# Miniprotein binders against Uncharacterized protein slr1840: the designs that were tried, part 43

Target 1, 371 residues: Uncharacterized protein slr1840, of Synechocystis sp. (p73408)
Amino acid sequence: MRQILIAPDSFKGTLSAGEVCQIALDVLAPEFDCVAHPLADGGEGTLEAIANNLDGQWQTVRVQGPLPDQTVDACYLWLPQEETAVIEMARASGLPLVPVGEHNPEIATSYGTGELITHAARRGAKQIQLAIGGSATNDAGLGLLMALGWQFLDSQGQSVGWGGQALGKVAEIIPPVLNAFPQVTVLCDVTNPFYGANGAAQVYAPQKGADPAMVQRLDQGLRHFARVVREFDGFEINFPRAGAAGGMGGGVAWALETKIESGFTAIAKLTQLEQAMAGCDLVITGEGCFDHQSPQGKVVGGVLELAKKINKPAIIVAGQCQLSQTVLPNVLKIFSLVGPDMPLEKALQHPQTALKKRLVQVKQYLIQSQN
Below, E stands for the ipSAE of ESMFold2; O stands for the ipSAE of OpenDDE; V2 stands for 0.75 times the mean of E and O plus 0.25 times the DockQ between their complexes.

## First folded at step 20 (miniprotein)

Design r51 (from r38 with A44G; at its last look DockQ between E and O 0.85; V2 from the best seeds 0.00; counts 0 for: pae E 2.2 > 1.5)
Fold by OpenDDE base, look of step 20:
Structure r51 (fold): chain B 371 residues (1-371), chain A 82 residues (1-82)
Amino acid sequence: as target 1 above (371 residues)
Amino acid sequence: DLEEEIRELLREAEELIKQYKELTEQGRHDEAREVLYRFLMLMGRLRYLAFWLGNEEIYERAWELLEEMLEIVRELERQRSD
């Protein structure tokens, strides 16, 4: 074994993908040639994961925060070689930016995310990768689109304002006069439609502070907006993935005529994961919880699919493994941080130590396999 | 004319600041909040226009006006709690 690719996801709530890579390098690099390739799904830590793989420049911009009375200094990643900006909407319009007790998806706005896009365009971006995880909003991207020059008017010809409350008031849509934006790609892994029982409001608004009555209002707002959009240009906004980030997926896809891509797929392309993996003999991947769904839809699943495609063996290092010995044909072994020597509680309290211990076992396994 | 729109937005901003103060003084806090939200949205539009027109002065002025308004809000809220 000549080279190992270390391509983990974050261990959600404990370790970033970059931290996992560093610990893996610390343990394995003395014995093996290792390449770190931290990955993300377009959620939290996406920018950091990309910045660790590519020569990125952090850009800080003062923008509108998620609440109307908030301003934030939001960072995005500029990739000068790729002429690409990577933007996490959560840096401007994210749930963590909203004070505890003030979560309100009826008033929360995506406007600041639109401002980040504008700044990236000015910086010379030809492409924008827009990660839309972690939103505070259920505004269908209205705020974002307004920051890009779209106007949404009520029946009286006045602006509908900001937040999910605005959706049900939209009577007229006015496209921007200045329409010189780079290609935006929305990164999203959810398949929720725009509205309905599986729509943005019903599924995600509760975690953003919506009570059942607010959820109903927001869903009705989304339905109304979908109708207005259809009347405006015939576009059907109620498609799979449109419900992402409180309908932002649909709103951006409509207004910017873009597609929604899997976060993993986009990041894997951007960071040239396939090329990196092709140069290695083994891939080590991992995530916080490896479950029955992990092989089909998460970062780890994507890595395993790619590894299978190019005939590379894989090792999984999971925080917790809920899968019995799943016969994944290209997976050599699964290591769980949690075990008889490491209770779950201890692993959560000391994730670095838990990971290091397990990686020592990975090292031993690899050494034994070479003999 | 986008420059004309900027001028109108600035005039409207000044009026909204005045209205917010008056409504607050009258104890009409719900209406004052609506005025505030309109102002904040207006500042967003102003920043958009200024940015795309390359008018850095107006862009910075929009931030200054926003900060001024938020200071007014904080001060009036403090006075109400006293």
Scores: ipSAE 0.638, ipTM 0.876, lowest interface PAE 0.8, mean pLDDT 91
Fold by ESMFold2, look of step 20:
Structure r51 (fold): chain B 371 residues (1-371), chain A 82 residues (1-82)
Amino acid sequence: as target 1 above (371 residues)
Amino acid sequence: DLEEEIRELLREAEELIKQYKELTEQGRHDEAREVLYRFLMLMGRLRYLAFWLGNEEIYERAWELLEEMLEIVRELERQRSD
């Protein structure tokens, strides 16, 4: 009889990946033997998805928040068997931690994220998976690096301070005496360079609270910092993906020699998705895309590519998706939550009911296909 | 000497608290704000050093000093917002 892997993304804004898995398990049992494998792409829900798959220990750490006069209790996931810590930058330095009227990337600091890294290192981590989505900052990781012992001085020999405002002041860089931190891998799917028309400040600072004048100052600061880094050790910081999280991608790549990896790829490796899929006859994956029709998300796309690679058939359950199974030949069928019997407004108001309805149809399809 | 740096940071922290109060009482709010930011950065440095040296007492003291300063800031801001 079929063993089915349930490997979804969250239905963003309605159902977590774990909730989607539980609904699928409830509907498909006992007729099918299902394995839950909730996923994420390095954004919201990443730590929870990993914790649902691995024996992890939540670590709660008091750290510096994004605002200079703010402290937060931030958590990360310690995976002792893998000697790995999984850290979401947004839990220490994220935009949701800042009241809407106080959003200011010239002030916001990544210092607390650096404090999570130091805690993980002292805990024994050999590797850190750093998810950098949802940041409040445009400081190029200066705060993070200062928490790791780096010093950045202005032309008068004084600390440049925190926040994006500090970038344009840097005249001297003093690396820490101790920099034997674990290997940091940045989970990043954004391709933006450090500065310029498609850079961190121009593209992302507005949603962090920057008006046009501030965007210009932040971009100028990033350009200045890039020049100082080049003079310091020749590193060319303005490369694709360097602009992620307000320049964090570039800053940590320079200072910590980080690897950059897509969020899905990193999570799939860590949770052993390929091994789990190889043990099943079929994979069901899905995502919520209710507010408009869009291309498939990174989790669904990654699951389908892996399923194709190891010759496993797939079923997609999505809110509103215009994928063609002829583009993806290993896809048996696509079930959309929105349809003639479930209008968009009703699906958004009752997402659990809408999902259950389609999963019953998936179940019936699978039973009939066994004949 | 990291232990000597910690002692110097603690002494400077006490001085910055006094300076913050004096500047605020004198109505010199921009200067007081600069003193506050310098204090916050010093507390970050102190936490870093104490944590890596394994000095739990100093690590917790740095958090206590930070909270003490922030309470002073909030109290003086309330008195100012009249």
Scores: ipSAE 0.530, ipTM 0.831, lowest interface PAE 2.2, mean pLDDT 88
ESMFold2 (binder alone), look of step 20: mean pLDDT 79; pTM 0.734

Design r52 (from r38 with M41L; at its last fold request DockQ between E and O 0.83; V2 from the best seeds 0.66)
Fold by ESMFold2, look of step 21:
Structure r52 (fold): chain B 371 residues (1-371), chain A 82 residues (1-82)
Amino acid sequence: as target 1 above (371 residues)
Amino acid sequence: DLEEEIRELLREAEELIKQYKELTEQGRHDEAREVLYRFLLLMARLRYLAFWLGNEEIYERAWELLEEMLEIVRELERQRSD
């Protein structure tokens, strides 16, 4: 086993995917030639993982924050060779940007995310990968679309304004006059529809600050907006995944005629994971997964499925893993950070030490296997 | 045209700042809040138009006006607490 691909997720809360790769490179050299390929699933940390794989240029832009009287400096990743911008909605319109006690999806706007898109378009982007996790909003992407030049007017011909409260006021839709935008792909792994019992408002608005009465108002606003969209051009916005990020999935799919993809799939394509794996003899992947009962994450699962597809052996290094080697035939061995010699509390307190200890064991295993 | 819309938005922005100050002085806080909200939406529209027309001076002016208004809001809130 001459060439090893190190393709992990972050160990959430402890180590970034890049840090995991660096520790692995340090431990396994010089005995093995290792290639770092840090990954993410489209959530926070996605830009950093991509920047570790590709020559990117960080762009910092002053934009509208989630609250109407808030501005933020948000960054995205510009990939000039790929003519692609990677944008995380949460950096402009994310829940962490909202001060404690001010969470309110009826007023929070996605306008700043739209401003990132316009900046990327002017930069020359032909493609945008838009990660929509961690949003503060329930506005169906209304703010984003207004930043792209869409106008949404009430029955008196005035702007409906921002936030989830605006959705129920929409009477007229006016598409932008200036409308040459890049192709947008939304990165999303949830399946929630736009509205209803499993929709954006019912499932996600409470964690964004909505009480039950507000949830009902937000859901009714989404239903009203869906009707207006249907009347406008016949589009049925209430489909699986449309409810992601407060209805952003549906809004951008409708207005920008784009698709929604799994975050892992999009990142794997962009960073050419399959090509990198084909050039290796073995893959080491992993994730934090320190909760004893959590199933494997999307990154580890995706890497293992790809490794199986192209007949590459794999090793898993995880905080705690409940998978069996018997049910994963291409997996040579599973190493858990947590064990009798490394209790959970110690592993969380000293994550670099815990990971290094297990990677030394991985190295000894590989040397002794003579493969 | 769009250039005329920009000029009208700039004039309206200054009027909204004046209205905000007057309503706040009169203790009409709900109305002042509505004026502030209209101002914020207007600044976002101005940024959109200026950016797509490539008018960097007006684009930066829109951000400057926004900060000027927000500073006025902070100062008047500070005076109320005294």
Scores: ipSAE 0.759, ipTM 0.929, lowest interface PAE 0.9, mean pLDDT 89
Fold by OpenDDE base, look of step 20:
Structure r52 (fold): chain B 371 residues (1-371), chain A 82 residues (1-82)
Amino acid sequence: as target 1 above (371 residues)
Amino acid sequence: DLEEEIRELLREAEELIKQYKELTEQGRHDEAREVLYRFLLLMARLRYLAFWLGNEEIYERAWELLEEMLEIVRELERQRSD
């Protein structure tokens, strides 16, 4: 074994993908040639993962926050070589930016995310990767689109205002007069439709502060907006993934005529994961919880599929492993942070120590496998 | 003329700031909130226009007006809670 690729996801709530890579390098690099390749799913830590992998420049911009009375200094990542901006909507319109007790998806606006897009365009972006995880909003991207010059008017010809409450009031759509935007690609891993029982409001609005009555209003708003969009240009906004970020997936896909891609797939392309992996003999990947769904849809699943495609062996290092055996023939072994020697509580309290301890076992396993 | 629209929006913004203060002083808080929302939308439109026209001065002025208004809001809310 000559080279190891370390390509983890974040261990949600404990370690970033970059931190996992660093710990792995600290343990393995004295014995093996290792390359760190932190990954993300387009959720929290996406910018940091990309910044650790590519020569990125952090850009800080003052923008509208998620609430009307908020302004925030939001960062996005500029990739000068790729002429690409990577934007996390959560930096401008995210749930963590809303004070405790003020979570309200009827009022929360995505406008500041649209401002980040405009600033990225000014910076010379040819492409924008828009990660839409962690939203405070259920506005179908209305605020974002307003920042890009769309106008949404009520039956009286007045602006519908901000937030999810605006959706049900839309009677007229006016496209921007000035339309010079780079290509936007929306990154999300959810498959929720725009509205209904599995739609944006019903599934995600509760965690954004919506009570059951608010959820119903928001869902009706999304249904109304979908009708207005259909009447406007015939577009059917109720498709899989359209419900991402409170309908922003659908709204942006419609207005900017763009596709919604898996966060992993987009990041893997952007960071050239396949090329990096092709140069290695082994892949080490991992996430916080490896379950029966992990092989099919998460960062780890994507890495394993790619590794299988190019015939590379893989090792999984998981916070918790619920699988006794992998169905993937290219997976050599799964290591769980949690074990008889490391209770869950201790692993959560000391994730770095827990990971380091397990990586020492990985090291030992690799040494033994070479003999 | 987009430049004329910008000038009109700026004038309207100043008027909305005055109206917000007056309504708040009168205890008409619901109406003041509506004025605030109109102001926020106006600032949004102004920033959009200024940005795409490449008018950095007006873009910065729109931010200054927004911050001024938000300071007024915070101060008046504080006074109400006291």
Scores: ipSAE 0.615, ipTM 0.869, lowest interface PAE 0.8, mean pLDDT 91
ESMFold2, look of step 20: ipSAE 0.697; ipTM 0.904
ESMFold2 (binder alone), look of step 20: mean pLDDT 78; pTM 0.725
ESMFold2 (binder alone), look of step 21: mean pLDDT 78; pTM 0.722
OpenDDE base, look of step 21: ipSAE 0.518; ipTM 0.819
ESMFold2, fold request of step 25: ipSAE 0.735, 0.691, 0.736; ipTM 0.920, 0.901, 0.922
ESMFold2 (binder alone), fold request of step 25: mean pLDDT 78, 78, 78; pTM 0.720, 0.731, 0.730
OpenDDE base, fold request of step 25: ipSAE 0.471, 0.452, 0.478; ipTM 0.809, 0.797, 0.809

Design x1 (at its last look DockQ between E and O 0.69; V2 from the best seeds 0.00; counts 0 for: pae O 2.6 > 1.5, pTM E .719 < .8, other shape alone 2.773 > 2.5, SAP 90.086 > 70)
Fold by OpenDDE base, look of step 20:
Formats: C-alpha cells, structure tokens, sequence
Structure x1 (fold): chain B 371 residues (1-371), chain A 109 residues (1-109)
C-alpha cells in the first residue's frame, strides 16, 4: 500500500472533516503516505472543508442580513485558480443570524446572499457554487434576485416587499437589464417541491418561526409566485428540489437558468476527488453515524460509490455503526468509535480521543494486512 | 393628507427606479441616480415622521421601499462603474438602520 486517501465527512456536532483528517494524518502518516481530502455535503462546514483542500482565500463582505434592520460581515471562499467563488447563503441569510424570538420567514430576506454573488462577480468569478442550507428565509430567492437586478412588482406597479410575504403580491416580473453574472450552481440534497404538502413552507417554515397560519400564507404565496412565473415564461417551478431553502432552489434555478446539484457531487468535482482517489491504493471515509441510510447517503455513500466505480478498497470510520460489514462488499472493514472500550457518552464528550484510539486500530489493521 | 403624500412619493420613487433601470443601456444616468438619492433622503424623513406618529405599519412599508431603492441604486452603480454612488447608497442604508435601531430602543423604554 503506497498511498491512502482520507476523505471523511464531518462528525456532526463533534468534529469537522478537517479535524478528522488531521487526527488521521497524525496517526497514519508516520507509517503510510496519506493525503487528506475533507468533504462536505453543502451544509455546515462546506467552506472550511473546501478551504482545506484548495488554495482558497477568505473574503469578508458587509451585506444585508436576514432581517431588514440587520447588516452582517459575511465570508465566502474565493478560489483564484478555478476562478470560482463558494458561497454559503447561511453566512448572509441564515437562521443563526436571526435573534432569538425574531424568527419570521414572512420578513426574512435572501438579499444579502445576492450581494455576495455580486461581490464574487466583481472579483472575476466565472463560477459560483451556492450552498443553500441553513436558511432563515421562505422568499423563493426574491431578495437574492433583486440584488442581481430583478424586479418584482405588485398590481400597482410598485416593488413588492421583502420576505415570504412578498411572494403573494408579485404581479409582474422584470429581468435585469444587464445579465453578465457568472454561472451559479445551487448545491442542495433535499428533494422537496416548491409548494404543497411536501413543499418549502409546509416542511421547513415551522423551524424558521412560522406558525400554522403563517405556513398556509407562505404556501399560498409560493403557489401564486409559481403561477406568475409560468405566465411569464412558461417555466414550471414546482419540481423536485425547488423547495430547498424556502423556495430559493426553484427561484434561482428558474431565474439564472441553472441546475440544482448534490452538494457532495459538486464538491467532489471541485476538489477533484476522483483524481485524488485514483492515485491512492485505499480510501478511508467516515461520518458521525453510519446507519441503513448511510450507504445511500451524501458523503460516505458518494465516496463508496466512487471507490466501487474505480475499484478502490475502502475503510469506514464511523462515530456509531448500526450496520454489519457484510452489507458492503467493497468495504474492507468498518470501525466504530463507540465500542466495548468506548461508551457512547465518553465518545461524545471526547471525540478526538475516541477517534484517535480507533485510528490506532485502523493502523494496526493496515499493517497486519500488508504482512 | 399624509397618506396621499406618502402614496405619491412611492409612486414617484418606483417610476424613477424603473426608468433608471430601463435607461441603463443608454449610458450614464448620473442625474437620475442623484434624484433617486434625494428621494432616499426623503424616505428616511418620512420613516421618522411615521414612527413618531405611532404609524408603525406604514413606517415598515417605507423601510421596505427604502431598502429596495438602495438595492436598485447599488445595482445601477455597480453596472455603471460608479463607485461613488455605490458607496453613497451604502451610507444611506447604514444611516437608516441606525435610525431604525434608535427608534426601536426608544419604543422599548
């Protein structure tokens, strides 16, 4: 074995993908040639994972926050070699930016995310990767599009207000006069349609501070907006994934004529995961909880599928494992942080120690397998 | 009436904004942009007056319209390469937000 690729997800709530990689390097690199390749699913920690893989430059921009009375210093990642900006909408329009007790998806706006896109365009971005997890908004991306020069007018020819409340008021759509923005790719893994029982408002607005009456109003707003869009250019915005980030997935996909991609797929492409894996003899991946859904899951599932495709052996290091090894023929072994020697409570309290201990066992396993 | 004056101000604001955006292809609309900045200042004043009068719902509508005007100005300034107007639009936004915070504090006291 000449080279090992270490390509984990975050251990949700305990360790970042970068921290997992560093601990793995500390344990394995003295004995093996190791390459760290931290991954993400387009959720929390995506920018940090990419910054660890690529020569990224952090850009801080003052933009509109999620509420009208807020400004935030938002960071995005600039990749000068790839001429690509990676933007997390949560840095400008995210739920954690809203003060406790002020969560209101009828008022919250995505405008600041559009300002980040504009700033990236000024820096010369040819591509923008837009992660849309953790939103405070249910505005279908109206605020974002307004920052890019779109106008949405009511029946009186006045601009509609900000937030989800604006959706039901849209009567006229005016595209930007100049549309020289970089190509935007939306990153998300949700499959929710734009509206309805499984739509943006019904599924996600409650966690953003919507009561049942507000959810109904927001869903009606999304339905109305979908009709107006259809009347405008014939586009059907009620498709799978359109409901992501309170309808931003649909709104951006329509207005910017882009596709919504899996976060893992986009990050794997951006970071050249396949090329890195092709150069290695073994891949080590992992996540916080490896369950029945994990083989079909975002990061670990994607890594395993890729490893299978290019005929590379894989090892899984999981916080908890609920699956037997026999279910995954291309996986050499599964290591769980939790075991007889490490109770769950102790592993949660001391994740670094638990991971290090398990990686020592991985090291021993690999040494024995070479003999 | 204050309500009529408010309505007329909004109508004028959005008409000018639409004209500015449509004229972007025709070249430098600096004079029109300056007029929109003056209108922004008038909206700040109107917001204060409405808030002082206890007309909070109407004040919120003025705030939204102001924010959208600033959005349009920044967009225009960006595409016209006018850094001065871009920065001035940010300054006006910051001024309005300071006023909002101060008036909200006074209401809570």
Amino acid sequence: as target 1 above (371 residues)
Amino acid sequence: SPEEAERRLYELAYELMRLALKALRLGDEEELIRALLRLAEALIKLYKELTEAGRHDEAREVLYRFLMLMAALRYLAFWLGNEEIYERAWELLEEMLEIVRELERQRSD
Scores: ipSAE 0.120, ipTM 0.580, lowest interface PAE 2.6, mean pLDDT 86
Fold by ESMFold2, look of step 20:
Structure x1 (fold): chain B 371 residues (1-371), chain A 109 residues (1-109)
Amino acid sequence: as target 1 above (371 residues)
Amino acid sequence: SPEEAERRLYELAYELMRLALKALRLGDEEELIRALLRLAEALIKLYKELTEAGRHDEAREVLYRFLMLMAALRYLAFWLGNEEIYERAWELLEEMLEIVRELERQRSD
């Protein structure tokens, strides 16, 4: 047990993935050679995890916010060696940017996310990794596409405007004059179709501020837009995953010839997780699932699957876990932050202390296993 | 009527924007972009006049169209690599938003 890869998700609400790694390095490093490899699943924390692993340059861009009269300074990560930009939609068009009481997916626009893409393209990006979680919008990516030069006109030849309210007005689509955009890969784990009972509006618009009447209007707008797209070039936009981020999955797939990957898979490939893991004797992974039965988040699950594939043993450190190692192949031991010696309330109040305590136990376990 | 002429102003701005987008492929967009900047300034003045006249629904439509025009102008300027026009579009946006905040303050007082 000479080299250990520390490859955690964040302990959401308490510790970032980088903080988890640092605590593990501090506890384990004298006796073990540890390598930090913080991870994410394409949601919040994704850019930070990648920046921990690669030489990247933060780019701050003034862009359109989700509300029409709102501007934001949004960050993305430029990776010049990889000629890749990593963009989190939520930093320009995300629900957290909208003030309490102003949530309205009929007016919220994805335009600012498109502005991040144009900035990355001008910087020389050949590839965009676009994480689309946490959006405030239900505009099918219309705002994003307008920022890339697409025009959507009503029956009077006027712009349909921004937001979900615009979808039902579209009568004419004019593709951009400038068409040299990078290859876009959408990081998407949502499988909902574009419209219908399981579609973007019905399932997710309430969380973005839509009352039932607005949900019906948004769903009808998505149906109308799907019809216009089919008339335009025959594309069937109502497919699985198309409903992601208020229909953005469908809109960008149609307009930008996107590749779709799970967030963890894309991040693991970009940060070369498999190569890092192959160079270790053991992997420690984990997440903060204080109210869950199992530490089977997408990061932990993905790390364990990879570890099994390349025959590496694993240890799990999680907020709570009821499973034993006999249920999870290649897992030597599972350490739960919450237990008889660390009640849930104490662990939530003192997460660094709780994690340190369990990592000391991991250290003791590893020293014993070397004999 | 005066109301019809006001509507024609932002319709003209969007017509010029469409022409400027086409002109990018031909390399002759400069005059159209300068015209768009002048129309943006006219829309700011129109917003003030409509608000001061109590015509708030029309003022809100002008504001909405102005915000979208500034976003489209930033697209044009950024792709052209013209930093001066790019910053000018942001300056006009902030000028309008300051005017909106001041006129709302006066209504509340």
Scores: ipSAE 0.542, ipTM 0.801, lowest interface PAE 1.9, mean pLDDT 86
ESMFold2 (binder alone), look of step 20: mean pLDDT 79; pTM 0.779

Design x2 (at its last look DockQ between E and O 0.62; V2 from the best seeds 0.00; counts 0 for: pae E 13.1 > 1.5, pTM E .635 < .8, SAP 83.709 > 70)
Fold by ESMFold2, look of step 20:
Structure x2 (fold): chain B 371 residues (1-371), chain A 109 residues (1-109)
Amino acid sequence: as target 1 above (371 residues)
Amino acid sequence: SPEEAERLLKEAARLLFELARKLREIGDEEEIIRALLRLAEELIKLYKELTEQGRHDEAREVLYQFLMLMAALRYLAFWLGNEEIYERAWELLEEMLEIVRELERQRSD
């Protein structure tokens, strides 16, 4: 047992993945050689996790915000050695950028995210990792595509405009002359289809400010757009994951022939998690799940699956964990932050203390295992 | 006048259609850029005129067409490396947005 990989998710609401790594390094060193490899699942915080693993250059670009009368300074991460840009849609077109009383997916646009993609392409990006969580939009990526030179015209030959309200007006699609773009991978864990009862509008538009009547208009707009796309080139846009981010998954898959991957899978590949794990004797992973009834998180599950694949033992440190070693044979031990000596309320109030306490126990366990 | 505003709306629609065709041809950058800049300046004037006349639905449509035009200008300028046009497009965008915010504040609706 020479080297330990510390590969956690964030403890949501309490500790970032980087903070979890630092606490583990502080507790386990110098007795154990530890390598920090903080992870994320493609949601908010993804750029920071990647920046902790790779030497990147933050790029700030003034772009169109989600509201038509709004501009924002949005950041993305340029990774020159990987020739890759990592973009979080929410930094240009996200719900947090919209004042609470002004949430409206019928007008919100994804145009600024397209401007980030254009900037990254001119920077030299050959690949773009596009995290699409936290969007304010239900425009199927129309705004993004317009920023890339696509035009969507109504029956009178005029632009359909921005927002979810534009989807039902599309009669003609004019692709850009410059149709070559970097390869885009969409980071998505949502499985919802484009439209319908489980589609983008029905499931997600209410949390973006849509009342029931607006939800129906948005869903009908998505159905209409799907028909126009099918008539245009035969593409069937209503597939699993297409409904992510207000239809962005479907729109970019159609227009840019993108790959859609889970956020964990894409981040693990980009940060070379498998290579890092192969170089270690043991992996410690964890998450801040405090719901006994909640399923295991995507990061922890992915780390454990990889560890099993390459025959590496694992230790889990989590808020509460229901799984046992009999289900996970490569897991040596599971440590829960919540226990007889650390009640749930205290763990939530003092997360650093709770984590440190369990990591001391991990250290004691590992020392005893060497004897 | 209402008749002149209607004529400008039809001209804007025609120019946007012509823009779509020209962008597909990418090779007439100077001609396209000059036409787009003229249209953008006229749309700002039209927006102010329609708003002053209380024709808010038409003013909002003009604003959306202006935003699409600025998107096309920024795309073309940025992709082709024309910094002068890129800066001018940002300048026009900020000018319109300030006008929109001021007129909406005065209306208090």
Scores: ipSAE 0.000, ipTM 0.273, lowest interface PAE 13.1, mean pLDDT 83
Fold by OpenDDE base, look of step 20:
Structure x2 (fold): chain B 371 residues (1-371), chain A 109 residues (1-109)
Amino acid sequence: as target 1 above (371 residues)
Amino acid sequence: SPEEAERLLKEAARLLFELARKLREIGDEEEIIRALLRLAEELIKLYKELTEQGRHDEAREVLYQFLMLMAALRYLAFWLGNEEIYERAWELLEEMLEIVRELERQRSD
């Protein structure tokens, strides 16, 4: 064994992907040639994972916050070699930015996310990776599009304003006069349609502070907007994934003529995971909780699928494992942080120590396997 | 007055449309930009007056139009490379936000 790729996800609530990589390097690098390749799913910690993997520059911009009376200092990642900006909408238009008790998806706007895109374009971005998790909004990306020069007018020719309340008022769409935008790729793993029982409002608006009456209004607004878009250019916005981030997935896909990709796939492409893995003999991956759903998606599932495709063996290091080893082809072994020697409570209190202990066992296993 | 609020909102919309049209024609935008800045100042005053009168729904409508106006100005200033207008639009936005916060605080007291 010549080289090991360490390609973990975050251990949610305990360790970042970068921290996992560093601990793994500290334990394994004295004995093995190791390459750290921290990954993310486009959710929380995505920018940090990419920044640890690629030479990136943090950009801080003062932008509109999620509520009309808010401004925030939002950061995004600039990758000068790739001419790519990586933007998390949650940094400008995220739920955690809204004060407790003020959650209102009828008022919350995505405008600040559009300002981040504009700033990235000024920096010379040719590509933008837009992560849309953690939104406070149900505005179908109207605010974002307004920041890019789109106008949405009511029946009286006035601006519809901001937030989910604006959707039902749209009567006319005016595209931007100047349309020299970088290519935007939306990162999302949800499959919700734009509206309906499984749509943006019905599924996610309650988590953003919507009561049942507000959910109905928001869903009606989304339905109305979908009709107006169809009348405008014939586009059907009610497709799988369009409901992501309160309809932003659909709105951005329509207006910017882009596709929605899985977070893992986009990050794996950006960071050249396949090339890195091809150069290694073994992949070590992991996440906080490895369960029956883990092999079928997200970071660990994606890594395992890729490893299988290119015939690389894999080891899983999980915070907690609910699966037997026997069900995963090409997986040599699964190591759980939690075990007879490490109760769950102790592992949660001391995640670094728990991980280090398991990585020592991984090291021993690998040494024994070479003999 | 409600009539003045309606007039200003209609004028804002008109000017935004005119601005969009002139930009498409690569025409002189200076006069429109000056008019939009004056309108922004009037909307700030109107918002304050409406709020002081307890007309909160109408004040919110004025706020939305103001925010959209500032959004348009910043967008235009950006693409035209006009830093002065971009900065002025930010200053007016900050002024409005300060007024909003102060008036909301006074209402909660």
Scores: ipSAE 0.037, ipTM 0.543, lowest interface PAE 3.1, mean pLDDT 85
ESMFold2 (binder alone), look of step 20: mean pLDDT 74; pTM 0.661

